VHH binders against Dermatopontin (DPT). Designs and how they scored, part 13

Target 1, 183 residues: Dermatopontin (DPT), of Sus scrofa (Pig) (p45846)
Amino acid sequence: QYGDYGYPYQQYHDYSDDGWVNLNRQGFSYQCPHGQVVVAVRSIFNKKEGSDRQWNYACMPTPQSLGEPSECWWEEINRAGMEWYQTCSNNGLVAGFQSRYFESVLDREWQFYCCRYSKRCPYSCWMTTEYPGHYGEEMDMISYNYDYYMRGATTTFSAVERDRQWKFIMCRMTDYDCEFANV
Short names: E, the ipSAE of ESMFold2; O, the ipSAE of OpenDDE; V2, 0.75 times the mean of E and O plus 0.25 times the DockQ between their complexes.

## First folded at step 3 (VHH)

Design f08 (framework vhh_h_nbbcii10_fgla)
Fold by ESMFold2-Fast, scan of step 3:
Structure f08 (fold): chain B 183 residues (1-183), chain A 128 residues (1-128)
Amino acid sequence: as target 1 above (183 residues)
Amino acid sequence: QVQLVESGGGLVQPGGSLRLSCAASGFTFSSYSTYALGWFRQAPGQGLEAVAAISGSGGSTYYADSVKGRFTISRDNSKNTLYLQMNSLRAEDTAVYYCAARITIFGVVTSPSEYDYWGQGTLVTVSS
């Protein structure tokens, strides 16, 4: 029902929207269900409440041809205030995010939750355009072509804007034993 | 008090171009920190179909296969206006075109039921 979401002003400025994993400046840890990977990243910028973002993620099961994830782990921390580039180690795919806000730098630290698939390798990798298109805008990265999986991201922090722009690293995964593949 | 008003429709010859505008009132694009905007059309005797959609950030867009490469969706937050540039128009593009806004849930979607506010529509006729 429309009334269940409140009036537009209240929804966007005064409280968390349905599905957001965090309130402004709140730490969070989000993990896809077992066997699923991140297929969408949504975010809004909260200038009214200071400079931070609320985040939302969507997950989707990986194809049966990939098999069960053989191992999952939290990747190394990417520190607040820094520009960084990080892909999941060991040919992993992104299956979650963990983040904490730091008042001292007005930015977030980040960790990927990564899962790997035995004998499956990334190939045909590419990098998305910037999300958001400009600092302070909403972002909505949806993998409409589910043949590509997120392996990581590169991101730049602007101390002036107090915001980040992201480019996501997207790859196909082999559905055959990659130790015998020339990939 | 949210309103979407389409303009720019009319009669155009096959192969021609037309630019549709959708002016939003009752909210500003900068006042809503999560939204998606889209264009839908309904041809005579057909159902409502998604034509193009753009996220609030502009970072994500959708185009129907029938218009991909011919139509371009864009937005101007400072003018509170959504645009659809239509090139290489064909008789099958004849339809009433509606702009729509999704402001309760973030994301670009193609289902009409996911959109919260709708314009009254503008007729585009491709004929000669």
Scores: ipSAE 0.000, ipTM 0.123, lowest interface PAE 15.0, mean pLDDT 79

Design f09 (framework vhh_7xy4_2)
Fold by ESMFold2-Fast, scan of step 3:
Structure f09 (fold): chain B 183 residues (1-183), chain A 127 residues (1-127)
Amino acid sequence: as target 1 above (183 residues)
Amino acid sequence: QLQLVESGGGLVQPGGSLRLSCAASGFTFSSYAMAWVRQPHGKGLEYIATISGSGGSTYYSDSVKGRFTISRDNAKNTLYLQMNSLKPEDTAMYYCAKDRVYVTLWSGYITTYFDYKGQGTQVTVSS
């Protein structure tokens, strides 16, 4: 099931879970090590214990051509119970997640930890398919395309299902000096 | 700036052995997963083996499992491929490849992209 994720690379043993960032209903704050960005998002759903998800992230260094991040910050809060669309400000890339669970709405608020790279701009942006494919299922989003970095996400909350579906916003980054790719 | 220099190829008889080396420079070698890929004359690229930055995880194509061993010496910035029980169908140009990111803490993560920047080293298994 966790075997062959892409060409020319083929895995010959089961994918191993490296641990969860949070327990059910537990708030968390996760940051990639300095110079790294989020490349994988994994989650399992627990309906019986507050209709919450446990989360797991993988981080990897950005290529040398991108340079060191010049600034990192927590982006604005996206409120629990709401659908939202957010990308990192200032051409930033997602390097972490912060979240708290709200029992009143049976959902989480979210913040991205964003890092920017001086004079590097996003371009050729696209959105993934929805994760999970159906509410209540496990999700395992791994960056299949090197050269694309997560800039943000759009997500929809279902009060009936008590769960979220996510689409991640992926962009290339210039390795030449630029001011704004999206302005 | 980034350099990958392969060596150790040659002509060998079926059943023979060769050890390929790849000298890496221009990046923090121990932070990146490395791979061996081959291309037979007139055919497409074929994945052979990958090793994590720490050397703790290895993955092999079915065609070479049990015969080839990938290893690395991070102190020497060198990647190796030990090839045993060579067959005529192993004849190909062998390339050293670097992942754009390292895989030291996520051994199950798979990439679809390798930088085939090495010059290659020819392996011929015949007569």
Scores: ipSAE 0.000, ipTM 0.106, lowest interface PAE 17.3, mean pLDDT 77

Design f10 (framework vhh_7xy4_2)
Fold by ESMFold2-Fast, scan of step 3:
Structure f10 (fold): chain B 183 residues (1-183), chain A 125 residues (1-125)
Amino acid sequence: as target 1 above (183 residues)
Amino acid sequence: QLQLVESGGGLVQPGGSLRLSCAASGFTFSSYAMAWVRQPHGKGLEYIATISGSGGSTYYSDSVKGRFTISRDNAKNTLYLQMNSLKPEDTAMYYCARERIVVSGSTLTIYFDYKGQGTQVTVSS
């Protein structure tokens, strides 16, 4: 936690014990409480119990400088079996995940729950390393710096490994008024 | 021309070891997941092990886990299978196979689009 700005870092591993959002092949819908965004993504792979993942998420309040989220919505579905790249539309931040397992594809479809903040724009975006580092491993992506927010992800599905690797798209948000591009 | 050539099979006693090799040519070897599959006499094909293109991930069938090790040398375009603690039920023709995935709409099909001629492994006393 180098450069902590007054809010204590939460020990997200404490939320993962018996805190899994889903069971193997179970569909789920997870939303952060109002005014919070996703700051941790944790997952374990269960090869012999259906070749699926269990997921857990942690949320934290956004800084007062961002203000209240002006609107939230479910983004378009990213289909199972496909490689995809998606960020929240309208300069939004990820505040949840929805997923359903498809046995015909041996993979999950995904949707982001996104929230936007009026006159706040993403900048200085970067992508994380691959999570998990190798297919079939546990993943634990935790944002140690409160300055970066998840806007989306790019992900690659491997049918031979029956698993996905993710790179999360992280951005800072302006603390001054900015203009959004029109639709 | 795409080619997979297996070697290293033979006769071995129960509890023994063998190392199989597969020489690949005619395609970008490191871009494909590779597998070992086997066919016992008079039976269908049985999946044994898979290794990702980079070699970073491996998967094994329950029947061989802990006894067999799949590996690859991308600089030499060669796939390997180290077989330890061999049992009579491991007797089969062993094939090197290239894995392919085809997506049609929301349907994903996993299949082996090419396999070599095979190398015979016989475990008996």
Scores: ipSAE 0.000, ipTM 0.100, lowest interface PAE 20.6, mean pLDDT 79

Design f12 (from x05, 14 letters changed; framework vhh_7xy4_2)
Fold by ESMFold2-Fast, scan of step 3:
Structure f12 (fold): chain B 183 residues (1-183), chain A 124 residues (1-124)
Amino acid sequence: as target 1 above (183 residues)
Amino acid sequence: QLQLVESGGGLVQPGGSLRLSCAASGFTFSSYAMAWVRQPHGKGLEYIATISGSGGSTYYSDSVKGRFTISRDNAKNTLYLQMNSLKPEDTAMYYCARDLTIFGVTYSYYMDVKGQGTQVTVSS
């Protein structure tokens, strides 16, 4: 729905927009502003301090057709050191992240902050490629498709690399009342 | 209601100048990168220029670099395109668009709002 964008735009970085949610091994809790969902995840691996990442997130308002979020909550904890797969319950969309570092396993526990939109249901779900492409690399996952929302992720931990790779679960949301629809 | 309203188009002679304006409403204007794109009759969209939310960074397509200047007035929620040394090839419908800038990177392919357009015609 972007139309014919055959134009030769080159991306650029403005360092003044950089900010990190956490310092190395620091716990954090990040929530999008009310009515917004996570559209980007950025992270760097701290080689000099070892075994942890700094994180940054960007949020965007959901379209007015979804309305205001009906309910928001923190999902159950995904334990440090474990491979896991989790989507927001109750048709929810990811609107934040909470994490604590555990030195015993050299990894983080994770929680999603999820928000649901009454009578709107996910459909046409797909999974991104791995972020980062290789353990220890910087990652920069930005949604290029405004029609999809992050519902969750699957992630693998490598004790050898002391790092994680992530695949994000992206879904469309119905623009009709799905309480009466087979979705 | 998210709205972009372009104005300032018209008929000009080759070598002439025009200043296009885009009035934005329904969103926090200063938080978004903005772009100008154009569509010649019977052809696809062509990217012209983008400006960051703060106005600190600008980028131009090679076809207009040195001739066109993009600017914004965040206090007035208005985007501008100053067009100098106009050529017949610049004849098109001009649209302003809201662009996505995340972590200082502008993703012009992720345009989520586009206006109604303003016609620019360059001829004798």
Scores: ipSAE 0.006, ipTM 0.262, lowest interface PAE 9.5, mean pLDDT 80

## First folded at step 4 (VHH)

Design g1 (from d09 with S31D V107T T108Y; framework vhh_7xy4_2; at its last look DockQ between E and O 0.07; V2 from the best seeds 0.00; counts 0 for: pae E 14.4 > 2, placed apart)
Fold by OpenDDE, look of step 4:
Structure g1 (fold): chain B 183 residues (1-183), chain A 124 residues (1-124)
Amino acid sequence: as target 1 above (183 residues)
Amino acid sequence: QLQLVESGGGLVQPGGSLRLSCAASGFTFSDYAMAWVRQPHGKGLEYIATISGSGGSTYYSDSVKGRFTISRDNAKNTLYLQMNSLKPEDTAMYYCAKSRITLFGETYEYFDYKGQGTQVTVSS
């Protein structure tokens, strides 16, 4: 039988084959399947391997009310070593990530893969808490509310810890076409 | 139409073993993480195990860790749960559950469909 539900129970993670999209110090390009958006981000930090992180993602189909994605594109690059704030242009939703590692900075540059759904507009936007909670820790962000979609993120970088913290920008989307400004 | 059909349940003594199966159809099986959940009589649903689409990653609740093994055969569209060292506390209706999420490696606890279930009873 059909039903939407999540489980609040703690679980043991098998890290022997986590399916990370990258190895440390390597670039990657990840895109959700067509008609899906990113709903979870997980990462682990490795100080010995260039103070770098491995990443993996989870995607979920958008509801029928949003329809099919109208177009998808890669956003502008967010440079390594810099703090940045970026949301998908044209009211797009985050549907992937691209990243390259830079040894000279011990950090990564980032691009969002964004998909627009007709002329739907974001509203009731908010920023998540920091992920990871502290530099060097594991990162595990999950959107538990299916009505909210990732529009972008703001990040801070520590030159001392050589790590980056993320706040994700989450928004609801209208079930009708409109002309709201981007977040 | 999406279908999940559980089988393999039954009555066993404490310390015994069972192997549950779940036949999946109506969706691209390998694209989705799958899970086993259970519901003891008079209690709510309990998550017990999850496996990624590729089968490369597995996760277990503390209550079954070390005793249960989740696996899958994507060629057969089948999910399995090997249950060893069964306890009376394991008595429940067991359900196969489909994730709403397509995963790259890691699994998360979002599910949108479960089968009719198979009863497991552990009693001396």
Scores: ipSAE 0.013, ipTM 0.265, lowest interface PAE 8.3, mean pLDDT 85
Fold by ESMFold2, look of step 4:
Structure g1 (fold): chain B 183 residues (1-183), chain A 124 residues (1-124)
Amino acid sequence: as target 1 above (183 residues)
Amino acid sequence: QLQLVESGGGLVQPGGSLRLSCAASGFTFSDYAMAWVRQPHGKGLEYIATISGSGGSTYYSDSVKGRFTISRDNAKNTLYLQMNSLKPEDTAMYYCAKSRITLFGETYEYFDYKGQGTQVTVSS
C-alpha cells in the first residue's frame, strides 16, 4: 500500500489560502494521514489576541523506499516557557504535532507525532534557519527537496516577545536495510 | 516563466522500448521532486513514476514497476523515463510534472504543473 501511490493529479491550489488547525490559544492535535509525514509548517502570530500562534501543516506520502510505518507514537512533552531540542526517538519521522497553551507564560507545550519506518535510518542531517526570522513574524517552512524528512526541532522562547523561533532538524533516510542505531 | 517540454514519444511495437525526456526551465530544477503522469485517451491522469530532487528516491505505480525507469540529470535540467517491454495499454499522452505542496489545512496536492505532453502509441 505505502509506496504505491494511487492518488490522482489534482487541481492546483493558491498557497495564500488559510487552513489553520487551531483557534487562538486553543489546544490542538494534528496527525498526517496514515503513511504520510509533515513536509511544511506555517504559522502566524496573533499579538492582539494574547500572543499566540495559529498553525498550518502539510503532509506527503512517504516514498516506496521507506516502506510502511511500523509504529507511531506521541513523543515526550516539551514544556512551555523552555528552550528545548528534540528529535523523534527510535529513528522516527515527524508526522504530526500536538500542543496546549498556558496563559501563565503566554506559551505552548509541544509533542511530536512520530512514525518509525523499520530498517531505515536517518543520515546527512541538518538544521534549517530560524523560523520565523524575527519574533512575531509569519513562518513558512517547506521542504521542496522531498529527499529530506523532518526528525524534530529545536526552539528558543522569548519571555519578552512571548514567541518562539524554530529550527527544524531534517535528515535523509536510507533506501537500504540498516542498523537500528540512531544517526 | 516556468516551462516543462516533453519529447521522445512516438509509435512503437509491443515489446519495444522508448525513452522520454522533459526539459525544465524557469525554476531551480534540483530543488523539486518530478513525476511522469500519463493520460490514456478519454481517461483521467495516472501517476506512473516520481523521483526526488536529488534523484535518491523513486516511486513506481504497479502498472509500470519493473518495466519503466525514472531518472534525472540535474546538470542538464532534464527528467527522463526509460520505457521497456511496452504494451498496448501504455498508449497515452505522457506528461512530466513538477512538485508542489498545498499549504493551509488538511487537503494536499502532490504536483502543481505539467507540460504539454508527448504521445506514446503502442500498436502492432
Scores: ipSAE 0.000, ipTM 0.156, lowest interface PAE 14.4, mean pLDDT 78
ESMFold2 (binder alone), look of step 4: mean pLDDT 82; pTM 0.833

Design g2 (from d09 with S31D T108I E109D; framework vhh_7xy4_2; at its last look DockQ between E and O 0.07; V2 from the best seeds 0.00; counts 0 for: pae E 14.1 > 2, SAP .676 > .668, placed apart)
Fold by ESMFold2, look of step 4:
Structure g2 (fold): chain B 183 residues (1-183), chain A 124 residues (1-124)
Amino acid sequence: as target 1 above (183 residues)
Amino acid sequence: QLQLVESGGGLVQPGGSLRLSCAASGFTFSDYAMAWVRQPHGKGLEYIATISGSGGSTYYSDSVKGRFTISRDNAKNTLYLQMNSLKPEDTAMYYCAKSRITLFGEVIDYFDYKGQGTQVTVSS
């Protein structure tokens, strides 16, 4: 829908940025390598550069008990300027992000790249604390418990601060066959 | 070269407190998230607390939330763990760990607890 007709995502590199996937105001598309999922999200905020953030991600191979992903896709878009909650459909795990910045609202739209692992279901899900803890601070979320996988996020947009706080949805995955369609 | 040196462990009674320290060297400390990891004797590793490079974001496992506080002093290259209301189940070897997030999803992400750790023993 919007992603089919909207502005294309783009990415620039600046090695002085310690490997950030984007410059401020720049769109980006980031996918983990096949068979890997996102395990870390780092971000810094710059008020004077459009009240925007630069992002850095890390990925890790899923354990052999999950097998290979059977299907991967970009989830439905979450529009700039709004609070939203989204998990990957079909029991998918987050394996990437793409985002585009809109100067008219000083905010970004977001999509998850999701990968399904057949016959495995999420369970024992929880939300992280807010990242960042206060608007404008560094965000540095790392999954230090290898039993948990990112399923999605919820985020709030502050019209005053022109920044977002995020909580990530983290779940275990069964190590036995399970065929529930979505959690 | 990278070095992490834990200290501050010891024997405490249930309900007591300890403060662990981790002296870091060989890397730009403030650039990296840090964690405390514990290993009870004969059991696997448990990641119990993490803190961002700036110190602005923290995470705690459910087993320690509300009782332990992770903090860092980037001017002193030191990571801390304040442990309050200690229980016998907190008995373990405690290690500090350094993270590394690399560009474009290449993960070299091992929490380095190389060193001897510091033993915390809570008597029943």
Scores: ipSAE 0.000, ipTM 0.187, lowest interface PAE 14.1, mean pLDDT 79
Fold by OpenDDE, look of step 4:
Structure g2 (fold): chain B 183 residues (1-183), chain A 124 residues (1-124)
Amino acid sequence: as target 1 above (183 residues)
Amino acid sequence: QLQLVESGGGLVQPGGSLRLSCAASGFTFSDYAMAWVRQPHGKGLEYIATISGSGGSTYYSDSVKGRFTISRDNAKNTLYLQMNSLKPEDTAMYYCAKSRITLFGEVIDYFDYKGQGTQVTVSS
């Protein structure tokens, strides 16, 4: 039987290599299964390993009302060492991440994998709090409201801590096709 | 269509053991974390154990930690719960639950589907 059962949230942290999409100082490319979007992002920081982070992700199927993704693509690169703001173009939803580590700046560049669902439009958008809460900390962002989808993120980079903080941009999507500006 | 079918419940004396099974179909089993939840008669649902899609990560509630073991066989699309040292307070309807989230190596307990359940009764 389908439904929301309201189970208490419990997170188990697996620090083995099995739970991460990357090793420190290595690049990675992660894509959700077809018809799914990113709903959770976890990461741990390692100062000794190049001030780098390991990442893992979780995806969720989009509701039937959105239909099948009409197209998917990789967005423009967000450069290492730079602060940036980016949302998926054409009202797309984040369905993956690609990243490469740069030793010269002890930071990563980032690309979103985006999927568009017909001409559905975002609305009621908001930005999450900062993840991690402080530089160097573990981050664990989970979207608990299934009506909201990740459209992008804005990040800040500390040249002192050699770490990034993320705010994720979350939006609702219309159940009909319309014209609407990106967030 | 998605199905979860629990089995293995029954009557057992305190200190005894049971092994529950859950046969899953209608979705890619290995992509999703699975959980066991239970509901004592007249009470709400209790979350007791979760296992990641790969089986590499497990979590247990304090009430069952050290006594219960959650496992899975992805080749057989089956979830298991080994219950040892059973107590009367373990008496409940036990449900297999499917995560709403496709996980990569981690356990996140968002669940949107459960089976019909199997009754476990612990009594002398």
Scores: ipSAE 0.008, ipTM 0.253, lowest interface PAE 10.0, mean pLDDT 85
ESMFold2 (binder alone), look of step 4: mean pLDDT 81; pTM 0.830

Design g3 (from f03 with K58Y N61D E99R T106K; framework vhh_7b2m_4; at its last look DockQ between E and O 0.05; V2 from the best seeds 0.00; counts 0 for: pae O 9.8 > 2, placed apart)
Fold by ESMFold2, look of step 4:
Structure g3 (fold): chain B 183 residues (1-183), chain A 123 residues (1-123)
Amino acid sequence: as target 1 above (183 residues)
Amino acid sequence: EVQLVESGGGLVQAGGSLRLSCAASGFTFSSYAVGWYRQAPGKQRVVVASITSGGSTYYSDSVKGRFTISRDNAKNTVYLQMNSLKPEDTAVYYCAKSRITIFGVKIEYFDYWGQGTQVTVSS
């Protein structure tokens, strides 16, 4: 929603020497380069600096069999203070993240940047374990199986810890044309 | 298809310098982190230095201040400038390509490796 129109998610550029996409409480908008998808999510938590996280993302070019993305979009906003579950619509793959921090709830709202690949469909999906394993810990999620792509996530918010645990939804993609718009 | 070819190793006296090069092919070089690892006789392969696609660098404590990693995306080449060499730096040096673009030095993040180049530092 807001990322497409240049609203607060594009107020800042990544300038971190350590590759973090945001400073404390800073909004951010991260997109993989065209034709790439997110394969790793890294985050550190700082309670002293207002109970927020800095984020780092890694991308990988999709294999030739997946082709070029046919369309990309920002998914619907997942509001701060709520637990939620979301996958990219239209069989999209996660190619970015957008987030804004709200002091009123000490939490962030979230959107995925999603890209659809040439009538490909997800299959053989699974959900990761919790990241981080305990609130406040460093998070370092990476796909160890090169054939899996991030489709979305589910996350829980703890009002007392002012932090979130995440599980990422990982799927294979067909290498043949698929008739379904969303699986 | 992915190839990493190291060069520039050799025998050098303590206090000397060498420059290692790694020519990369078979992938979009500018999109990936690349790094140097080394393996001394009888030891595990350990990180020396890495550089992200965006140019951010990491150095192990044993080489920080003496070694400099750099990349030339136009030539698909990563370099390791090694100064003030010590006998402890004697090892086979490997060039490696990461699967990912973030800072990461865990050996598991690197999916392709060169055959290595020998560096020998005489006491």
Scores: ipSAE 0.012, ipTM 0.340, lowest interface PAE 8.0, mean pLDDT 83
Fold by OpenDDE, look of step 4:
Structure g3 (fold): chain B 183 residues (1-183), chain A 123 residues (1-123)
Amino acid sequence: as target 1 above (183 residues)
Amino acid sequence: EVQLVESGGGLVQAGGSLRLSCAASGFTFSSYAVGWYRQAPGKQRVVVASITSGGSTYYSDSVKGRFTISRDNAKNTVYLQMNSLKPEDTAVYYCAKSRITIFGVKIEYFDYWGQGTQVTVSS
């Protein structure tokens, strides 16, 4: 992965329910503050509570060189029970998550909240390792490099474990407007 | 089952060096922060050093400049290089696994501990 940077924003989270954006079996909608993007994802799994997960996110301001977001939107839904690959359209960056739990499949559907920054283009993209490392485990993904941004994710779902693994797609962004296909 | 097994402790003279190792198993090592605690007789267990999954480090004031924490994810091992040891460093040293990551600050939430290894520094 990429190098480690000191965060200007020091986030302290107590391991309690009040730090999570959702309760088990409940939907949620999380959005970063304006001009910020997601840089960390935490989650814990609960087998007894419908094989569901509680989620927590951290955001960080984008650099001045990237400018202000020109537009933000919700992407199309990724359905529960299905494996999927999705990146923000129009070279957008992930700035939030929306999810709903489905009892019938013991899984969640997902939407990205995406923000576009002018006509900046992604490059040097890569995928993280799987989070969690194993089904049922807690996950803690942290982006330590300010130069890389989350563009999306690919996920796998286990019908046996009733859990989902994530690989996040991370990219650099140009400091100028260009024409380039989405990752 | 999560397991943490410390090694490398022993008796050393003041000014000497030791290198502690902690072999971890039962969890995805690379995804969690790990750290070292120590507890001297009659005193509270305190954080010595910690390292996040991304490699960010924390050191207590008493060991800054003398101790170095590092990790090898391929070996599921965390290390504590202790240089310029002092009698005040005498304690049982414990390896710990974090439950969560604290961004850019001291990691305080740990849910698993090793059995500890004795470090004795003679004057």
Scores: ipSAE 0.006, ipTM 0.282, lowest interface PAE 9.8, mean pLDDT 86
ESMFold2 (binder alone), look of step 4: mean pLDDT 82; pTM 0.830

